# Ledger of designs, part 302: VHH binders against q9y6x5

Target 1, 379 residues: q9y6x5
Amino acid sequence: LPPKLLLVSFDGFRADYLKNYEFPHLQNFIKEGVLVEHVKNVFITKTFPNHYSIVTGLYEESHGIVANSMYDAVTKKHFSDSNDKDPFWWNEAVPIWVTNQLQENRSSAAAMWPGTDVPIHDTISSYFMNYNSSVSFEERLNNITMWLNNSNPPVTFATLYWEEPDASGHKYGPEDKENMSRVLKKIDDLIGDLVQRLKMLGLWENLNVIITSDHGMTQCSQDRLINLDSCIDHSYYTLIDLSPVAAILPKINRTEVYNKLKNCSPHMNVYLKEDIPNRFYYQHNDRIQPIILVADEGWTIVLNESSQKLGDHGYDNSLPSMHPFLAAHGPAFHKGYKHSTINIVDIYPMMCHILGLKPHPNNGTFGHTKCLLVDQWCI

## First folded at step 13 (VHH)

Design Y13 (framework vhh_surovatamig_d1)
Fold by ESMFold2-Fast, scan of step 13:
Structure Y13 (fold): chain B 379 residues (1-379), chain A 125 residues (1-125)
Amino acid sequence: as target 1 above (379 residues)
Amino acid sequence: EVQLVESGGGLVQPGGSLRLSCAASGFTFSDYAMSWVRQAPGKGLEWVATIKQSGSETDYVDSVKGRFTISRDNAKKSLYLQMNSLRAEDTAVYYCAAKYRYWEAFYEPKDYDYRGQGTLVTVSS
């Protein structure tokens, strides 16, 4: 009976939602499992980069998914969330489902996790669903549980992705208690459905389940806009990504573009690529543009327009508002244990340990997660 | 060769109704989430409503919730917006917009893959 792991992501689930709202189903899950209260994600704190960091254990500069919108200076290719199926973008790292399939002759299954519908190093998840936001959580769960129970070689690693509470966080902002309470209650009910389905199918006692997220959410406002058009004319640069981290490709001398931007707003930092702070681990990749602008928390960079986003993410990864949590349950995990903080890159080597896989070189530290695991000596 | 062609705009009195239509061609309509976005005179683009690929889920900006209804007909490759109880503040050019895959919210109208030429809705006495 090989060890099995289901990795579940609720996009944009800010860690302190757990303190401000009631989650009876998630609380029952945690009571018999573990909780990591804060997960320090990678910069930039965006969906595609952080989902790929979870499954590779690498910083964005190392795995190559450096934003949700990218330009590669060497190949002249453009990437967006509507044009993300070219394997070129994903081939700078080896995600855990590829390692799982190649090292142990095991199968992987995926319901919508970013990258799982793309062949990476000529290997695609054994079972997968092409991304489609209209597919219900129940249908995703039905497919994953079917594949976990009915596969040869056996499915030992499975992923499940859900777009909420990120979509509602953007629409309403995290401070809208009425709307966020409704959204988060629905998510808790989905967690209840997940647990109940696994119990009904006889999977619950022998399956390791991780519930986590890629980032948090912060409140934005029409009173906190940075109009880039007030700083610099469109003719001087190509815009690769806008907010809250703007990626600028100069059409003229880089220093001239930098000089036009550097003092334009007290609410953003302007960096030449080589001056990007080392703590971001966001410098050594051709997909990181010659100039980046980093807005202060809650500020939105715009092009002479308003923004309807009342919540956003992508900000400095030191900000607690950008942090998700991690909860886990199963034979590999202690029961009733709480841990303060891990790095999001630490999840990958922990998952490799649980599955008995040799991890590829990575930026995670297994020691940071060993106290969560029953087979590890923690002091 | 992608085309989104809006129709049904015009002058209407406050409290009146209009139905906008959008005819899509040049892409597989049923693979795209569809939205209506608008631009009022002297303002930026504003997202109004979204309908997912199968028509299973809809979402609206709060100011139109309960007044507007978005719908689609995948066989006819058409998107609709039924607008009731119209207000002067609803005056805008309305654009049909399409999004293939998304991982972030629809609430930034510039992020759509395709957008039509627009149809003008004027709400005035």
Scores: ipSAE 0.571, ipTM 0.825, lowest interface PAE 2.8, mean pLDDT 92

Design Y14 (framework vhh_surovatamig_d1)
Fold by ESMFold2-Fast, scan of step 13:
Structure Y14 (fold): chain B 379 residues (1-379), chain A 125 residues (1-125)
Amino acid sequence: as target 1 above (379 residues)
Amino acid sequence: EVQLVESGGGLVQPGGSLRLSCAASGFTFSDYAMSWVRQAPGKGLEWVATIKQSGSETDYVDSVKGRFTISRDNAKKSLYLQMNSLRAEDTAVYYCAARYRYWEAFYEPKSYDYRGQGTLVTVSS
């Protein structure tokens, strides 16, 4: 019987939520499993890029999903996260569900993880759902658990994605304790439902389950806006992405655009592509624009307008507010072990190890996750 | 060719009501979450309300909650906004907007796949 893995993402689940709110179901899951308190994600700290980094083990410059809105300078194609059906955008990497299906006639299943409804290198998960935000968590879970029971070929890797607490984090901001408490309690109840369903179906004892997220959330304010229209006229550039990382494609001389932007706000760093800090690993891809603007934590870049966002993400990946957590349970994992920090790119080689897959070249380090695994020495 | 065509705007007095309509064509309407966004004179775009693909879930900006009702008819490929107890502050051009995937908040101005040409609502005297 090959090992099985279910990877679950709750979008925008900031690591510090675990310390500020009660999660009885998640705490029961962790008690008999492992917890990584902080996962250092990749820059930029956005949904599509980080979800693809989890399943490829690659930095954004390497896997090609460099933002939720992109422009490819070579092919002149435009990408929006809202219509991601062109395989061109996803083909710079091989996600784990593709690798899983190409080795030993295994099957993969997917409930709405970013990229799973697109054929990548002519391969799509054997079982998948087209994205639809109206589909309940319970329906996604019912499909995944049904597919995990398939035996010929066996489903050995499954993904499950849920949009909260990201949507509410944006609407209310992470400091709104009343609204966030309600949202996070509902998520904890969904985790309880997940565990109960797996136990009822006899899957719990033999299934490896990872619960994680792609990024955190930070508080924003109408008092912390950067108005680009006060720095530069719109006729000078094409805006590819706006906030909190603006991607600027100059229509005139690049140096002139850079000079208009570089001192516009004390709360924004302006980089020519070649000057983007090496620690971001966000430079070597045609989809990264000639000028990038990076807002300071909690600041929103706008075009002569207010912002309705009370929370946002996309900021510097060194910020603890941008970090998610990782919890896991199953035969591959120790029980009651707590680990401080891993990199989000480390999840991919760990998952490959659990599934017995040979990983594609990646930016993760297997040694960083050894302490989580029963078949490894923590040294 | 994708089109979103708004109608139903006009001049109304404070406390009055209007019903906005949006007719959609050129895409599979039932696959898209739909929103109303507005732009008041001299202001930026403001998200007002969203309805998910099936019509089962709705969300509103706090200033219109209890006064406005968003609804949709997937068979007719139409989106509606019933606006009651209108205030001078509701004066704006109202746009119908469509979004296929909900990976982030619907009220991000750049997050919409399609937006109509707008219909003017003036609440005065």
Scores: ipSAE 0.643, ipTM 0.853, lowest interface PAE 2.2, mean pLDDT 92

Design Y15 (framework vhh_surovatamig_d1)
Fold by ESMFold2-Fast, scan of step 13:
Structure Y15 (fold): chain B 379 residues (1-379), chain A 125 residues (1-125)
Amino acid sequence: as target 1 above (379 residues)
Amino acid sequence: EVQLVESGGGLVQPGGSLRLSCAASGFTFSDYAMSWVRQAPGKGLEWVATIKQSGSETDYVDSVKGRFTISRDNAKKSLYLQMNSLRAEDTAVYYCAASYRYWEAFYEPKSYDYRGQGTLVTVSS
């Protein structure tokens, strides 16, 4: 039977949480598997962009999901991560579940991973759940394990998405040890439930499981606000995305808008699209707006109002606070191996190797993940 | 067309109670997490409470915990906020808001997909 892989994401799981809190179930998983301590995600460090980068191996400028809120200048379409299921937004890349279904006579299953309820290149995940935050982790797990055991053609690639600890990270901030301890203990218990369920169903020994996340979280404060209304009137531009990376579409001359914004705050960098740092790989796409504002870590961009969020992400991807981790267990992975860092785009070619799929051209480097795999020579 | 219509606001004395209602139309109400957000005179929007699509999970800003109860009736396409032990600081225009993603309630109140016209609550004696 072909190799099987379950990819699990806990949204907003900052890598440093592993050092500051106890995770008995996750540590038992890691003891018999592998841990990558930091995963360097793509810019911008937001949910939809990074979840799509994990499954395509591409930078945001290449896969086209460049933010959670987007505007396409060529087609004049608007995207919101809240309600938009138009395939147009997702069609600039081929995610791994599509490749899995098209290259092999195999099925894919999805419990709410971003993009899996959308037909991409006329192909939707063989089994999927429409997004609904009311659906429990247990119900998502029940559906995924049922599909892994009871499908023809066999489900060889499955995804499972959970909104925590991101939601609580935003509400409390990562420095609220009392509230975050409670939230993270609950997540660890869910990991324990996952492992126990796979063992009871006879899946544990033959299934490859990856547990990862899309980004981290940093502490915000009402004392660290950047008020755009102090520098520019809203009549001069259309706001496509606000914080911590603002996407500005000028209604007047671009240079005039830029000049009003460039000295707005010492805690914000203002870029014309062509001047965005090359290291971000965030320039070559029509959905990237003519002016981009990037707030410094922990600073929130606002429009003459206060902010209630005590945690946020989207910041510079070089910041350790923005980094998730990756843990994995299964027949493809070494036992008890710890690795320092990989790029989030490296996950895709690694998963293709495990599943025996030919990867589409991508920005990942297979060599970065070789030491995790039993069938590869690590030097 | 999408419409959210709030009602039930008014003048009430400190320690009193009010129940706000929101009637939704023009979208699939049961697919959206619903929130109450408020704007006090001269201040910005403040998130108050959220309820998930099925009504199975609720969350509140700390200042209203134990005093306010959010609820929904998906068959009637209605959202409610039961406000007890009202304080002068609760004086605000209260807006009904809809978000397809539950966690957006923690970001910024203006990030919601849909928002109503508001209903004024004045707590004064």
Scores: ipSAE 0.671, ipTM 0.863, lowest interface PAE 2.0, mean pLDDT 92

Design Y16 (framework vhh_surovatamig_d1)
Fold by ESMFold2-Fast, scan of step 13:
Structure Y16 (fold): chain B 379 residues (1-379), chain A 125 residues (1-125)
Amino acid sequence: as target 1 above (379 residues)
Amino acid sequence: EVQLVESGGGLVQPGGSLRLSCAASGFTFSDYAMSWVRQAPGKGLEWVATIKQSGSETDYVDSVKGRFTISRDNAKKSLYLQMNSLRAEDTAVYYCAAHYRYWEAFYEPKSYDYRGQGTLVTVSS
């Protein structure tokens, strides 16, 4: 029987939530599986980019989903919610469900993971749900488990995405312990439901399950705003993305725009594209704009207005507040093993190994995750 | 052509009520989360309320919670905002906005796919 894997994402699940709140169901999952305490995500630390990095093993400059809002200078296309189903945006990489379907003649299933409702290289997930935030976690889980048990060719790779705790993290901020404890308890209960459903269906002992996230969350404030309108007039540039990483497309000389921005705030760094730090791996793509502004942790870039966000992400990927975790259980994984840190791009080659797939060239290092796996020598 | 057309604004006394409506056309209304956002004179856009695609889940900014109710009718392609116990601070142009798919919080009004022309609500004695 081919190996099977279910990849679950809880959007915006900051790694240190595990230490500050009680997760009885998640702790039971970890006790019989593995925990990676920190996952170092890719820059920028945003939802679309990091979800695509998980399933491709590539930095954003390589897979082409470089932000949640994008402009392509070559084709002059704008990426938007209504345009995110255009394969053009997703075709710079091959996600794992495409490789799974093409390489092994197996099926994939998806409950709303970013990109799974898009034909990528003329291949769409065999089973998928169109994005609809009203669809409950239970309905997403019911469809995934139905497809895992009742597919031909067999579903060997399945994904499940859930919007919390990200939405509440933005609304309340990660330091609102009353509201965040309520939200995180609900998520733990959903993890309990997931495990119970898999046990009831006879899937639990033979299915590999990964629970992870794309990024963390940091506290923001109305007292930590950078007003871009105080630096530069709108007639000088087109704004492609705003906060906390602003993407600036100059309408005049690039150096003149840069000079108007570079000394505007002590709480942001202003980079010409070629000067973006190499450690970000955020430079070699036409969708990365000529000038990028990077706000300091907890600072919000605005256009002569207030911000309603009390939490945000997108910041420097070296910040622990931006890091998610990874927990896993199943026949491929050790039991009761803790690992300190992996890179988010390392998840893809690990998943390819579990599924017996040949990975496309990627930025991950299999050696970083082999200690999690029972069939590997970790010394 | 995509259109969102707001109506129901007007002058009302403090403590009064108004019901705003938004008629949608040119897109598949039931695929979009819908929001009401407002702009007070001399201020930026402020998110007020959101309703998800099915109408089963709603969210509100704290200042209007318990006073405003967002609702939708997918068959009629219409969005509503029932505003009760109105205050002078609620004076603003109210826009309906559509949000197809966004993996982050819907509290970011600048991320909306479509927005109407607005309807003015003035709360004054």
Scores: ipSAE 0.664, ipTM 0.858, lowest interface PAE 1.9, mean pLDDT 92

Design Y17 (framework vhh_surovatamig_d1)
Fold by ESMFold2-Fast, scan of step 13:
Structure Y17 (fold): chain B 379 residues (1-379), chain A 125 residues (1-125)
Amino acid sequence: as target 1 above (379 residues)
Amino acid sequence: EVQLVESGGGLVQPGGSLRLSCAASGFTFSDYAMSWVRQAPGKGLEWVATIKQSGSETDYVDSVKGRFTISRDNAKKSLYLQMNSLRAEDTAVYYCAATYRYWEAFYEPKSYDYRGQGTLVTVSS
């Protein structure tokens, strides 16, 4: 029987939450599996970009999901969350579920992972749920486990996405210990439910399970706002994305727009596209706009408007507050092993190895994850 | 063709009440979180309230908590805002807005998937 993998994402689960709060169910999972304490995500540190990087092993400039809101300069198309079903936006890469289905007649299953309800290269996840935030974790889990047990060809790759703790991180901010404690306890209980369900169905001992996230969260404040309208009239540009990374499409000369913005705030860096730091790997795509503004950690870019946001992400990927973790359990993984850091793009080639798939060319390095795996020699 | 059509705005005295309605068409209403956002004269767009796809959860800006109530009727494809104890500071054009992702609705008013043309609410003596 081919190896099986369930990839679970809890959106916005900052790595240091593991040190600051109690997770009895997650700690039991880790005790008999592996923990990567920090995962260095890709820039920009947003949901859609990083979820697609996990399943493609590519930087955002290479896979084409460069933000949650995008404009393609060549085709003149606009992307928003409601537009995520247009295959155009997703076709610059081949996600693992597509590769899984095209090799050895295997099936994939998906509960709400970004891109899984879209036909990518004419291939849609074999079993999937259309995105709907009202669907409970239990219903998502029930569908995934049913598909893992009752499919032909067999489901060998499954994904499960959950919106917390990101939603609460935005609403309360990560420094609100009372509210974050409540939310994180609920997530730990969901992890307990996941493990118990897999055990009851006889799946636990033969299934590889990865629990990870796309980014972290940092504290924001009404005292840390950058009002873009104080620096430039909106008649000079079209706004493609706002905060904390603003994507600016000039309506006039690019240099003139840049000059109006470059000294707007001491808490924001302004880049012409070609001047974006190479370490971000955020330059070589038509969906990256001519001018990019990057707010300092905890600062919010606004257009003469109120921001109710107490937590946010999207900031510099070198910031520890932006980093998630990765925990895993199953026949492919060591027991009780702890690793310090991997890159988020390294997850894809590791998953391909576990599933016996030939990976598409990618930006990950298999060597970085070898020490997690029982069938690899890392020294 | 997507349409959001607001109604129910008007002139009201401080302490009065108004009920705003929004009729939606051209998209699957029940798949979207719905919001009310407002723009006061000479100011930027301010998020006021959001209701989840199923109607199970609601969120409000602090200045309207206890005074405003957001609700929806998915069968009628309609969104409502009951506004009580109105203040001069509530004077604004009120817009109905739709977001596919629930939590994005109340943090970035410029990122709404769909928005109506607005209805004017004036609170004055």
Scores: ipSAE 0.011, ipTM 0.550, lowest interface PAE 8.5, mean pLDDT 90

Design Y18 (framework vhh_surovatamig_d1)
Fold by ESMFold2-Fast, scan of step 13:
Structure Y18 (fold): chain B 379 residues (1-379), chain A 125 residues (1-125)
Amino acid sequence: as target 1 above (379 residues)
Amino acid sequence: EVQLVESGGGLVQPGGSLRLSCAASGFTFSDYAMSWVRQAPGKGLEWVATIKQSGSETDYVDSVKGRFTISRDNAKKSLYLQMNSLRAEDTAVYYCAADYRYWEAFYEPKSYDYRGQGTLVTVSS
């Protein structure tokens, strides 16, 4: 039977939570597998962009999911992080489940990973669940494991997405030790449930499992607000996305809007699209707006209002607070190996290698992940 | 056509109660997490309460915990907010809002998928 892979995401799982809280189940998983301590995600450090980068190996400017809220200047279409199932937004890349289904008549299964309920290049995941936040982790896991064992053609690639600890990170902030301890203990218990379910079903020894996340979380405060209304009047622009990266579509001359914004706050950087730092790989797409505002870590951009967020993400991807981790276990992976850092775009070519798939052109580097794999030599 | 129509607002004395209703049409109501958001005179939008698709999980801003109760009836495609022990600071236009993806967006009321026209609640003697 072909190799099988289950890719699991816990949204907003900041890498250094592993050092500050106890994770007995995750530690047992890592002991017999591999740990990458930091994964350098793509900019902007948001849910939809990074989840799509994991499964395509592409920077956001290349795969087209450049934010959770987007506007396409050419077609005049607007995207929200909602029930918009228009394939237009997702068709600039080919995610791994599509490649998996097309190359060898294999099946894919998905429990709510972003994009898996959308037909992309006329191909939808063979088995999938429409997004519904009320569906328990256990029900998602039950469906995934059923599909892994009871499918023809066989399911060889499966994904599982869970909203925590991101939702609680936003509500409480990552510095709330009491609330975050409770949330993270629950996640560790879910990891224990995952491992036990796979063992019970006879899958554990022959299934490759990756546990990762899309981004981290940083502490916000009512004392760290940037009031955009103090900089510029609403009549001069259309706001496409707000915080911590604001996407500005000018209604007047771009230079005039830029001049009103550029010196308004010492706690945000204001970029004309062509001046966005090359290291972000966030410039060459029609969905990236003419002016981008990037708040400093922990600062929130508001419109003459208070912010209810005590935690946020979306900030500069060089910040360790924005980094997730990656842990993996299975026949493809070494046991007890720790690696310092990979890029989030490197996950895709590694997964293609494990599954025996030919990757689409991508921004990842297979060499960065080869030390994790038993069939590779680390030089 | 997607529509959210709020009702039940009005003038009430401090310490009084009101029940807001929202009638939804034009979309699959049971697929959406639903929220109440409010805008006080001269202030921005503030998230108040959220209820998940099944109706079993709810969340509230701290200032209304223990005073307000959010509920839904998926068969009737209706959302409710029971407001007790009302205070002057609760005076606002209350909006019914729908969000298919529950996380992040409920702290950013402008990013909701759908929002109604609102109903005014005035708490004053």
Scores: ipSAE 0.453, ipTM 0.764, lowest interface PAE 3.4, mean pLDDT 91

Design Y19 (framework vhh_surovatamig_d1)
Fold by ESMFold2-Fast, scan of step 13:
Structure Y19 (fold): chain B 379 residues (1-379), chain A 125 residues (1-125)
Amino acid sequence: as target 1 above (379 residues)
Amino acid sequence: EVQLVESGGGLVQPGGSLRLSCAASGFTFSDYAMSWVRQAPGKGLEWVATIKQSGSETDYVDSVKGRFTISRDNAKKSLYLQMNSLRAEDTAVYYCAAEYRYWEAFYEPKSYDYRGQGTLVTVSS
């Protein structure tokens, strides 16, 4: 019987929540599985870019989903908040569900994940749900488990996406212990429901399950705002993305726009595209704008307005507050093993190995995840 | 104090048009995604349409796509729903709803921080 993998994402699950709150169900999952304490995500630390990096093993400059709002300078197309169904935006990479369907005579299923409701290289998941935040976790779980158990050709790769704790992290901020405790307890209960459902259906012992996230969350404040209107007039540029990484398309000479911005705030770094730090791997794509502004952790870029947002992400990927975790259980994984850190791009080649797929060229290093796997020599 | 006041509901014939308005006060309107949600007689609450904070992006339930248009005027702190080609199944109490949620991907909102009193729309001959 072919190996099966369920990839679960809880959006915005900051790694250190595991140390500051109790997760009895997640802890039971980890006890008989593996935990990676920190996953170093890709820059920018946003939802759609990092979710696509998980399933492609590529940096954002390589897979082309470089932000949640994008402008392509060559084709003059605009992508708004990742609700664009145009395959153009997604076709610079091959996600694992496409590879799974094309290399093997097997099916993929998606109870949501950025890109799964878009035909990519003329291929869409065999079973999928159009994105709709109103659909309950239970309905997503019912669909994905039905497809895992009742499909022909068999579903060997499946995804399950949930919007929390990201939505509440933005609304309340990660330092609101009362509200975050309530939200995180609900998530732990959902993990309990997931495990219980898989056990009831006879899937638990033979299914590989990865629970991870795309990024963390940091505290924001009305006392930490950068008003872009105090630095430059709107007539000099087009704003492609705002905060905490602003994407600036100049309407006048690029150097003139850069000079107006470069000393605007001590809490923001201003980069010409070619000067973006190499460690970000955020330079070589037509969707990366000529000038990028990067706010310091906890600072929000605004346009002559206040922000109600108490938590945010998108910041420098070296920041621990931006890091998620990865937990996994199943026949491919060791039991009771803890690992300190991997890169988010390493998840893709590991998943390809588990499924027996030949990975497309990618930025991950399989060696970084070897210690998690029973069929690999680690020591 | 926070207020959302809907207006523009009434009786209309099938195929007719109606424009709903919502006046907001007591909060920073431009920071909130705004939605129209409805409740038909004997049914649960159904999301109809959402407009993002800046007005740059809109989304609709499939049954109203091409017939309804959501818009906002942040300077006037007002939300609108233009309803065209009305059907009997559009009969419902329509609520103006505000959600404080910063989301990077534009998704259909499920919960609301503030909701108005509602305005009744009846589509009948």
Scores: ipSAE 0.005, ipTM 0.232, lowest interface PAE 10.6, mean pLDDT 88

